# Designs tried in a protein design chat: VH-VL binders against q54qk4. Part 22

Target 1, 195 residues: q54qk4
Amino acid sequence: MNLSEDVLKGIETLSDEKLINDSVFKHIIDTCFLVILKKKTESDLFDNKAVSSVDTIALKQTFSAFIVFILESMKINYDQSSISDLLEEHKLSSSRIDFISNYFKEYRVAIRKHLSVTNFHFPHIIDVNWRLDLFMKSNAVEKLNTPVYLINLTTEQEENVKGKVQFAATLDQLQDLVFKLRDAQKQIERSSIKS
Below, E stands for the ipSAE of ESMFold2; O stands for the ipSAE of OpenDDE; V2 stands for 0.75 times the mean of E and O plus 0.25 times the DockQ between their complexes.

## First folded at step 5 (VH-VL; framework fv_nisevokitug)

Design c02 (at its last look DockQ between E and O 0.18; V2 from the best seeds 0.00; counts 0 for: pae E 18.3 > 2, placed apart)
Fold by ESMFold2, look of step 5:
Structure c02 (fold): chain C 195 residues (1-195), chain A 120 residues (1-120), chain B 108 residues (1-108)
Amino acid sequence: as target 1 above (195 residues)
Amino acid sequence: QVQLVQSGAEVKKPGSSVKVSCKASGGTFRNYAISWVRQAPGQGLEWMGGIIPIFGEANYAQKFQGRVTITADESTSTAYMELSSLRSEDTAVYYCARPYVGATDYFDYWGQGTLVTVSS
Amino acid sequence: SYELTQPPSVSVAPGQTARITCGANNIGSKSVHWYQQKAGQAPVLVVSYDSDRPSGIPERISGSNSGNTATLTISRVEAGDEADYYCQVWDSDSDYYVFGTGTKVTVL
């Protein structure tokens, strides 16, 4: 797992029981998971009186760090023991680790499903979220019954220019897009942008 | 080529609801988002929410959450916006709008607008 | 919330150039779209992705975006350019569409 220094510091802040008491801790964890699922917003973090005792900057940094932790854990498919080991390494108590682990257990499937469809809703570059479905709409159909994909893409042009592409596509349309994306990938590979 | 035709103007009492329709023609209906944008007299444009017809899931601006319901009927190529608990501040022209194929962060096609007047 | 600020009005003589600004923190990192709205009509997209012109929009209408300011430029202004103009972005943090405050262009 490759977590930035800022993310690791934010996670370790969750271990400071004097700065973040149990009431604040539970609120932060709950809000992080539900924001990823679009059931809550960042304002829900601050509108709770329990968090009024915590510095706003520290609260936002910890919140953002834990969201990154959830997303990275899902990306590399961290199991519950690996999550527990990482959190122990960063000084969280067994009770706080158990609380976090329960949220992962309860929400892992829902988060995975949501990320496959809606990944561009995060503050950073959104990759590809898609869902395949087949509709039977009427007794007689006007056209062939064809798989339809819901696709959510975050596009990036000229560094730091963000755009959104959200559409439903037939198989033929999606194949054309895949062809164009492969061509773009070849152009990226021709330049040395990473070492 | 794409045309969005909305239902006619309505006059409503405070506390009631209104349902505005938007019929699409000249293009593919089911695959693209249909958004609703309103404009109070002499004011700017305000996005209310949208729907992707084939999946039936609507997304709402938080200001309107709980008062607005957006639906779509693929068989008639028609989207609907229903606004409840009307107030005088809801007097506005309501537009339906659709993005161009493959671009969802702007609106290429607009309906003619539906004036909803809320008066006692 | 993310707000796009435009001057309320701009007055320009025929044949001159009108410049309409759209200001927000770090707007240069967003794609800015522009709409023209004539009295009693629905908005019409005139610029997308900062500087792209939809088919049918004359070359004298152009856009740019950098830093904290996006600008719509109407060269060789004609009487038919008299309208309200709105900038717009999609805000990735809220997943909402945000419109600017609007600018009334008056051709003198």
Scores: ipSAE 0.000, ipTM 0.423, lowest interface PAE 18.3, mean pLDDT 78
Fold by OpenDDE, look of step 5:
Structure c02 (fold): chain C 195 residues (1-195), chain A 120 residues (1-120), chain B 108 residues (1-108)
Amino acid sequence: as target 1 above (195 residues)
Amino acid sequence: QVQLVQSGAEVKKPGSSVKVSCKASGGTFRNYAISWVRQAPGQGLEWMGGIIPIFGEANYAQKFQGRVTITADESTSTAYMELSSLRSEDTAVYYCARPYVGATDYFDYWGQGTLVTVSS
Amino acid sequence: SYELTQPPSVSVAPGQTARITCGANNIGSKSVHWYQQKAGQAPVLVVSYDSDRPSGIPERISGSNSGNTATLTISRVEAGDEADYYCQVWDSDSDYYVFGTGTKVTVL
């Protein structure tokens, strides 16, 4: 199975019992499978007190990585032994491997069925444009005109499938977004250096 | 959760104008794009234009440019579509529609439609 | 302008599978969405290309897209599936929402 280094690193993170204790581990695994099955959302990952001790970025990366692992594994109908071998190769304990394996056994059919009819691939941003507008707040209360940025994202899925995402943001919101994106970039760079 | 409720049916004469309203409830309003789509009797769906309320500026299909005005009132969570210089060909059911989140390339919610009849 | 072409009508017997096509040049490079419209009602989103089935939409309804043709598939057709169906895309060049010509599905 051809998994990216980032995905593999995420899987390895699951082997770190200091960073990811058993409670957090179980929660991540459970949430990943249920998110794939559309029974939970990504936000549910943070609704457990157990995860409060884990770095948010690390948690998100691990979560995303394992989602990809599950999806890719099921896409190619990876057998249980192969799954276990891969996890073992990435230093997961026997107990954690067994835990994951049980989830695969239980949800394999459901996930595969879902994959057959649903696209789980996230679109990529291929174009970004923006404009600054002044808008009048139409509230009964005299509100100051606030500048708002209109952001248009052109996205591409598999095989050049294009989509549109449009949203509005204040300067503060935009700055926050930029900050988060820069942070993400730094994390990616750090990960790349370590690999 | 989100509901779009449109104004009632209209009967108009050629050359006149019609203004249809679309009130949104059950969610936020200002950051969600609202589009107008019409359907002539026995015909298909046709996108007319859309607006993001927070910006107050609408975009229009070329076919309707200069004749259609789309506006939004944040205070009442209501979008409006005004069509001027009405013709018999403008007889149609007019729908407002919006996505679940922001402005996407599809529409999750639709109003019940407003029949506009243009007849002499 | 970008145009989507659908067959005017599709007839299907109960329990069988209906397939509705939506044709356009390189439609495979676009997100295709589908709406169901029953007589006298507003359209209802039944397939979003980039998401799972909308709430309340049965698993019998699915969409696919490749090349120059998108397809809506309704398996195990029921009487309640009789409706008009429209494909829809967003055209990045014009920034327009484009609907197909519509297909009347009749359950025999």
Scores: ipSAE 0.025, ipTM 0.537, lowest interface PAE 6.1, mean pLDDT 86
ESMFold2 (binder alone), look of step 5: mean pLDDT 90; pTM 0.914

## First folded at step 6 (VH-VL; framework fv_nisevokitug)

Design c03 (at its last look DockQ between E and O 0.26; V2 from the best seeds 0.00; counts 0 for: pae O 3.3 > 2)
Fold by OpenDDE, look of step 6:
Structure c03 (fold): chain C 195 residues (1-195), chain A 120 residues (1-120), chain B 108 residues (1-108)
Amino acid sequence: as target 1 above (195 residues)
Amino acid sequence: QVQLVQSGAEVKKPGSSVKVSCKASGGTFRNYAISWVRQAPGQGLEWMGGIIPIFGTANYAQKFQGRVTITADESTSTAYMELSSLRSEDTAVYYCARGYVGATDYFDYWGQGTLVTVSS
Amino acid sequence: SYELTQPPSVSVAPGQTARITCGANNIGSKSVHWYQQKAGQAPVLVVSYDSDRPSGIPERISGSNSGNTATLTISRVEAGDEADYYCQVWDSSSDYYVFGTGTKVTVL
């Protein structure tokens, strides 16, 4: 199975019992599977006292990595022995491997069925267009009589399959968005340097 | 189908200890937590604590901290709850229940209950 | 400590609808589960947060949750519905399972 180095690193993080104790470990694994099955959301990852001791970025990276691992494993119908071998290679304990293995056994069919009917391929933003509207009231903006930026995102899911996402934002909202995106970018850069 | 079978009724003296067992069978998913919930006569349900057998890690309600010990034997698929320094107020039906901590937070299977009577 | 409050009792005539409330601060943000306990029996899960209805549980039993109140609704009540009902949540702050105080439903 061809997993990125980042994903493999994330998986390896699950072997760190000091950073990820058993409670946190279980919560991460539970949440990953249930998120894939649309029973939980990513926000539920943080709805646990146990995770409060874990760095948020590390937690998110580990979560995302393991999601990819699950999805890729399901995509290629990776067998239990191969899953176990991979996890062993990344230094997970026998107990944790067994724990994960049991989840795969339990949810394999459900996940595969779910994947067959759902698309996890998100479109990519390929173009951005914006304009300022000084007069229009938008239901998407709570503030009245405030200039609103209308943002048009051109997206591409597959080659020659384009979509459009439109939204409105005040200057403050846009600034907040940019801040969050920059933060994400910084985190990605940090992760890339460490990998 | 998962079944939880508990040990039989107990009669204990104040100050003594009781150990109740809960054997799980029929389950295909081992990543469960076993919780213990008690119910005094005519009263509601009270969570005491739980254990994740595969890890051996137990957590307890503060009320029972230091007085209750929950253990599990994976080889026999059996969980145990030991309550020490028994009081008359500990007279109750004790249930084991299966659940998942964190992601799934409900109890889908219950034992039949074990009556523990504490009397002088 | 997080506490769930239920009315001690609810009386309902056959064929009518019983509503059992479970109150707590911001319970609407939590997954609320419900258990039925008939006399002399262990509790039985009747409503869970997930979309999967427990096996053997009729559709006339449902749960809702909003604000500070969760509600168990039993429509077309039958004599067999007479039982104690408990709401339950998992509290992430304490890492405890918390049960409601319980409600005795009497079918008149």
Scores: ipSAE 0.035, ipTM 0.635, lowest interface PAE 3.3, mean pLDDT 87
Fold by ESMFold2, look of step 6:
Structure c03 (fold): chain C 195 residues (1-195), chain A 120 residues (1-120), chain B 108 residues (1-108)
Amino acid sequence: as target 1 above (195 residues)
Amino acid sequence: QVQLVQSGAEVKKPGSSVKVSCKASGGTFRNYAISWVRQAPGQGLEWMGGIIPIFGTANYAQKFQGRVTITADESTSTAYMELSSLRSEDTAVYYCARGYVGATDYFDYWGQGTLVTVSS
Amino acid sequence: SYELTQPPSVSVAPGQTARITCGANNIGSKSVHWYQQKAGQAPVLVVSYDSDRPSGIPERISGSNSGNTATLTISRVEAGDEADYYCQVWDSSSDYYVFGTGTKVTVL
């Protein structure tokens, strides 16, 4: 399985029980699976008073990362032990791993059926916007502000099915992303010339 | 096939407490939310609270906070609901119920119900 | 505080169609679930997420949800459909699981 650093970081956020308590955790996992099955939308993630305690950017990053994890796991037919091993590698507790594994067990057939029936189309990025934020530590003596970019991707899987992907990145992380996208573009161009 | 079997009917005096059990069979227990829903005579359904056994912490409806205690015992696949300081208005059938997966919005498996009658 | 309004009763002749409504402000933005409860028995889920049928529920039972009204429809009603029917939503600002007051369906 080839998951990006941001996806793995988003998954690992689910291990931080101080930031993501059990109530928030249950809600994130449930909403991820139901959004894939088209039973809920991203707005349902925020329509829960339990999540008010969590930074919105972190919540969206974790949510988006876990959706990618589910879809990639289905694509390669990851078994329950492989799922458990990956989640344990990223510091999730045994109770949280068992909870996630049960969702995979119960929803695996439904997700595969749903994806095959809808004549599957991958989401396409149709819009990008960003803003630059600065933040500094409380109780800091003297330190430079660290710029952080808040990136919003608007996606479209079908003409009438739209979504958003939001994440925060430092300049260094953005430069790495741009480099990887340029490399992917070059590979696509080489493939097009050959055909 | 998932089955939820509850303890038998009880008659209680005002001011006492009652503890109703719900034994699950035919599936995995620890990863599913077990909820308690009551129905007073001639009235509708009312959610009281629930627990996911693997996390160990219950949540409760505001109306019952402080009077109800919900627990689960994974070794016997049994959930419990204890309601204290009973009043005549607590006369109802008490159901345990389980969703399709651990944190679902609905209940697709129900126990047979336990009638609790509070009378002086 | 979110309340689901159902008519107290619906009478229907065998073979006809029963329609049971569940009303609330903007209920169309919520997922609505439906239960059937026969006398002396526990509720049984008959519709989830507005229109999905659990395994074993006949196709003649269907649901829809739009605007301020969700509807459970029972086509070709049989005597065995006589029961109380409850709608239900999940709402975190209330006590999570909110049930309607129920509709008694009487088959004439």
Scores: ipSAE 0.517, ipTM 0.802, lowest interface PAE 2.7, mean pLDDT 84
ESMFold2 (binder alone), look of step 6: mean pLDDT 91; pTM 0.935

## First folded at step 7 (VH-VL; framework fv_nisevokitug)

Design d01 (at its last look DockQ between E and O 0.61; V2 from the best seeds 0.00; counts 0 for: pae E 9.4 > 2)
Fold by ESMFold2, look of step 7:
Structure d01 (fold): chain C 195 residues (1-195), chain A 120 residues (1-120), chain B 108 residues (1-108)
Amino acid sequence: as target 1 above (195 residues)
Amino acid sequence: QVQLVQSGAEVKKPGSSVKVSCKASGGTFSNYAISWVRQAPGQGLEWMGGIIPIFGTANYAQKFQGRVTITADESTSTAYMELSSLRSEDTAVYYCARGYEPSTDYFDYWGQGTLVTVSS
Amino acid sequence: SYELTQPPSVSVAPGQTARITCGANNIGSKSVHWYQQKAGQAPVLVVSYDSDRPSGIPERISGSNSGNTATLTISRVEAGDEADYYCQVWDSSSDYYVFGTGTKVTVL
């Protein structure tokens, strides 16, 4: 499995029991799995009073990282022992590892089925908005002391079903994303003209 | 399938305490929040609080803060709700409940209910 | 506090449609769940997430949620539909699990 360092750092944030207490942890994991199944939205994460103690940027970054972890684990069909070993390597407690492992066991089949259907109908990006968001050190996770851009992509699927993709990025992360998107676009152009 | 079986009906005097048990079977106990919901005669449903057994911590509705204690015993797959300083308005059926999915917004498994009557 | 208001009762003739409302400001931004409770029994979930039916719930029971009103609709009402019905949301600004005031459905 090849997870980016940002994703791995987001997963390791789930090990910080002082920052992310058990109620917040449960809420993050539950929301991640249910968003993939289209039973909840990202707003359901922030409508919980328990998460008010966690910086919004850190919460979104951890949420996004765990979503990627779930999807990559499904993509390579990671077994339960491999999931547990990876989480242990990133310092999660045995109770938190067991909690996550039980969610994978419960939802693995449903997520795989849902992803196969969704892959036939790609969502269109129909709107982009962003804002520069600043966080005071108080209430902020230490790693989030710098200005951050909050990006909101509005998507549309078949029959006008709308969706939203929200993520946070520093300027450096956004520039890296732009470079990678430019590289991907160039590869698509080369494939198109070579055929 | 998941089953929740509660302790039997109780008659209590004002000022005393009651402890109701909820034994779970047919699934994983430790990861699933168990909630307590009460219903006074002829009245609606009211959430009291809940616990996630593996973490051992409970959350309580503000109305019941300081009067309710919710615990869980993983070895027996049993959750407990204790309500203290009982008054006649605490006469109700007390349900334990959980969702099919871990950490859900709703309850699709309910215990049979435990009638607690508070009278002098 | 955030309260879910339901009509106290709804009377309906067999074969007709019963509509049970659950009102609150901006309830359309929340996921609404519905329970049926018959006399002497525990509640039974009949709708989750506004419109999803648990296994075993007939298609004639449906839900919707928009704006300030969620609605449970029971088409082709039968005598067995006579029960109390409760809406419910999860809301962090309240005590997490908020139940509606309840609606008694009477089949005439």
Scores: ipSAE 0.011, ipTM 0.543, lowest interface PAE 9.4, mean pLDDT 80
Fold by OpenDDE, look of step 7:
Structure d01 (fold): chain C 195 residues (1-195), chain A 120 residues (1-120), chain B 108 residues (1-108)
Amino acid sequence: as target 1 above (195 residues)
Amino acid sequence: QVQLVQSGAEVKKPGSSVKVSCKASGGTFSNYAISWVRQAPGQGLEWMGGIIPIFGTANYAQKFQGRVTITADESTSTAYMELSSLRSEDTAVYYCARGYEPSTDYFDYWGQGTLVTVSS
Amino acid sequence: SYELTQPPSVSVAPGQTARITCGANNIGSKSVHWYQQKAGQAPVLVVSYDSDRPSGIPERISGSNSGNTATLTISRVEAGDEADYYCQVWDSSSDYYVFGTGTKVTVL
């Protein structure tokens, strides 16, 4: 499974038991699954006293990363052993791996069904909003001195169903994203001209 | 169907301890929080604490901190609640209850209750 | 501490509608759940925050919340609805599960 470095880093963050204690860990994982199942929203991630000890940017990045991980795993129907291996590779404890694995087992069918109905196709981005988020240096995040941008993507699916995707990015990350998007656009344009 | 079966009624002396068990069957156990809720005669429901079995970490209501211990055995799918330094006011029916879904904040399954009577 | 207040009792005639309130500051922003407890029995979840009705719970029972009041509504009340009812929330500030004071519903 090809996950981006940022996603993998986010997953690895879940292995940091000092930063992410068991309560916070459970909350993140629970929230991710419930968000995917459309039972909760991202805002619910912050509705827990325990998460107050975690840097907001780190929390959001970890959350987003794990969402991608779940979705990608479901998309390719990643088996339990592979899920466990990947998590182990990123240094998660056995208990945390088991915790995640159990949720995959329990909700695999439901999530896949849900995704099949909503089309595994990525929604179209129709709007982008961003803001600069300045945060204080904490022991929780190594790069706390770097300004982080909060990006809100408004998405639209075939039936005019609007969704929102939020993630955090450094300036460099954002520039890289923009570059990649522009490159993709150029490639598409070239392909369209040739067809 | 998920069932929670609790241990039988207890009669205890003041100052003693009681340990109530709650065995889960018919579903998953490890990922769901098991809580203990008690109800004194003619009174309302009172949350005491809970545990996530897979992590073994428990949370307690402040009122019971230092006096209650909640544990779980994943191998037997059993949760335990031990209350020490019993007093007459601890006379109540004690329930175990399970959450429904991830990050659930309600209880979908309940044990049948265990009456604990504290009397001299 | 976060506290949920319920009326101690509600009386209703058969076929009528019973409304049980649960009051607390800004309870409208919280997920409120309701339990039915018949005499000598364990509580039973009758209303959850989600749209899914618990198995075996009739459509006559519903919940709503707004502002500082949550309400359990039991329409077309039957004799079998006589029970104690408890509202319940999870308080994120304390990480506690909080139950209401309970309401005895009597069917006249």
Scores: ipSAE 0.162, ipTM 0.650, lowest interface PAE 2.3, mean pLDDT 87
ESMFold2 (binder alone), look of step 7: mean pLDDT 91; pTM 0.937

Design d02 (at its last look DockQ between E and O 0.41; V2 from the best seeds 0.00; counts 0 for: pae E 11.2 > 2)
Fold by OpenDDE, look of step 7:
Structure d02 (fold): chain C 195 residues (1-195), chain A 120 residues (1-120), chain B 108 residues (1-108)
Amino acid sequence: as target 1 above (195 residues)
Amino acid sequence: QVQLVQSGAEVKKPGSSVKVSCKASGGTFSNYAISWVRQAPGQGLEWMGGIIPIFGTANYAQKFQGRVTITADESTSTAYMELSSLRSEDTAVYYCARGWEPSTDYFDYWGQGTLVTVSS
Amino acid sequence: SYELTQPPSVSVAPGQTARITCGANNIGSKSVHWYQQKAGQAPVLVVSYDSDRPSGIPERISGSNSGNTATLTISRVEAGDEADYYCQVWDSSSDYYVFGTGTKVTVL
């Protein structure tokens, strides 16, 4: 599976038990799966006293990274052993790997079903809003010195049916996304001209 | 269907300890937190603490800190609550319940309860 | 400490609507859950904030939350609805689960 370096770094952050204790770890993982299943929102990530001790940027990056990891894993139907191997490679403990693995088992069908439906009804992005999410410096934990942006995508599935997708991204992630989108656009344009 | 089955009623003397068990079946155990909630006769529900079995991490209400110990055995899918230095006020029905953390901040499954009577 | 206050009792005639309140500061910003407890039985989740109705719970039972009051509504009350009802939240400040004082619903 081809994950970006930023995503992999985010996953690796989950191995830092000093930064991310078990409670915070569970909360992040729970929230990620529930967000994907549309049971929670990203804002719910911060509805826990324990996360107050974690740098906001690090938390958001980790959350975003793991969301991507889940989605990509489901997209390619990544098997449990491969998931575990990847997590092990990024130094997660056995208990944390098992925790994540169990959730993959539990939610695999639901997530894939959800994604399959979404793929058939892919909404069009019609607007993009973003803001820099500044964080208060905390001396309590090591912080990542990378700005995180909150991205709001307005989508349209059917006429007058609008949706919203919100996610966090680093500047590099955002630039990469933009680059990929532009590249895709160019390819489509080229294909259209040749036809 | 998920079931939580608790150990039987206990009669204890003041100053003694009681250990109540809660065995889970019909679902996953490791990833879900097990909480203990007690109810004195004619009174309301009171959260005592909980544990995430896969991590072994327990959290306790301040009122019970130092006197309650919550543990879990993943191999048997069983959680335990031990309360020491029992007093008459500890007479209550003790429930185990599945649920912990804001992402699952409700209790969807409950044990049948265990009556603990503390009397001289 | 965060406290949830409920009326001690609510009486309702069959077929009518029972409303049970749960009061606390800014409870409208919290996820409020409700439990039914019949005599001699364990509590049963009847309303969860995430809008998924628990299995076996009738549509007659619903929850709402606004301001400083959460409300459990039981429409078309039946004799079988006679029970104690508890509201419950997770308090982020204390990291505790907090239950309301409980309300006894009597069906007249």
Scores: ipSAE 0.337, ipTM 0.686, lowest interface PAE 1.5, mean pLDDT 87
Fold by ESMFold2, look of step 7:
Structure d02 (fold): chain C 195 residues (1-195), chain A 120 residues (1-120), chain B 108 residues (1-108)
Amino acid sequence: as target 1 above (195 residues)
Amino acid sequence: QVQLVQSGAEVKKPGSSVKVSCKASGGTFSNYAISWVRQAPGQGLEWMGGIIPIFGTANYAQKFQGRVTITADESTSTAYMELSSLRSEDTAVYYCARGWEPSTDYFDYWGQGTLVTVSS
Amino acid sequence: SYELTQPPSVSVAPGQTARITCGANNIGSKSVHWYQQKAGQAPVLVVSYDSDRPSGIPERISGSNSGNTATLTISRVEAGDEADYYCQVWDSSSDYYVFGTGTKVTVL
């Protein structure tokens, strides 16, 4: 298992029962699994009154970290005992570990099937639209003072099967995304030259 | 396949309490929300509250806060709803319900309903 | 609090199309679920997440949601479609599960 320090910190945040009470915890876990299965979107994470008590950046970091944890666990075929051991190592209570473990049991087959179909090709972006929004739903007023872009990407996969990807980002986050996309494109160009 | 079986009909006097059971079978009980929804004769559906058994705490609709208690017993896979200080307006069919998915934004598994009649 | 308004009744002849509306401010930003309830029975989920049909629900039952109106459409209506229909959303600012006022569909 090769999880970054940021991912592990995000997972450990799920153990902080003062910051993330049981209602918030349930919502984060539910949304992570259902987003992977395309039953919910990332915006559904914020459409819950229970999460209004949690800092928006911390909430998103924890959400993203747990999604990475799910995907990496599926990639290496992590068994239930290994999942439980890792979560206990990062201070999650037995009731929270059992909750997460039951989600893995419930959704493991569906996620593996979904990833098997998706791993060989990715949706292509065919359209982009966006708007600047100075106010987002958040409990932290400092984050409401930072301009936020609402990005809507129209995608196409296979034979004109269209979808959409919706997310919110600050200017700094968009710049980081652009740098990461440029770096990924250069890595692809370098590998294609050698073949 | 999940099945929800509720306790039988009750006839109660005003001021008393009623406790309705909902036994789940066919699948995992502990991590799925069980909700209670009531329907007065000739009227619509009304969410009362729900519980996720492994957390042991319930959420209640504001209208019922203080009169309803929802509990769960993991060892018997049974949820309970107790409504106190009954009034004639509480005459209704009481359903337990859950979704197929753990998030349960909707209810596609319903119990058969329990008629509670409050009469003098 | 968030309220979902439905017409009290809709009458439709067999073979025609029934449209049941569910109105609320900005309902298009929410996921809408629909239930069918026949007399003396528990509700049955017929549409989830605006337009998804659970297994066993015929394709002639469909849903849509945009702006301030969600709509359940029953095409080629049959006698067995006679029932009460409820829309439902999850709303974090109220009591979580909000049901519409209900629509009685009568097949003529």
Scores: ipSAE 0.006, ipTM 0.527, lowest interface PAE 11.2, mean pLDDT 80
ESMFold2 (binder alone), look of step 7: mean pLDDT 92; pTM 0.941

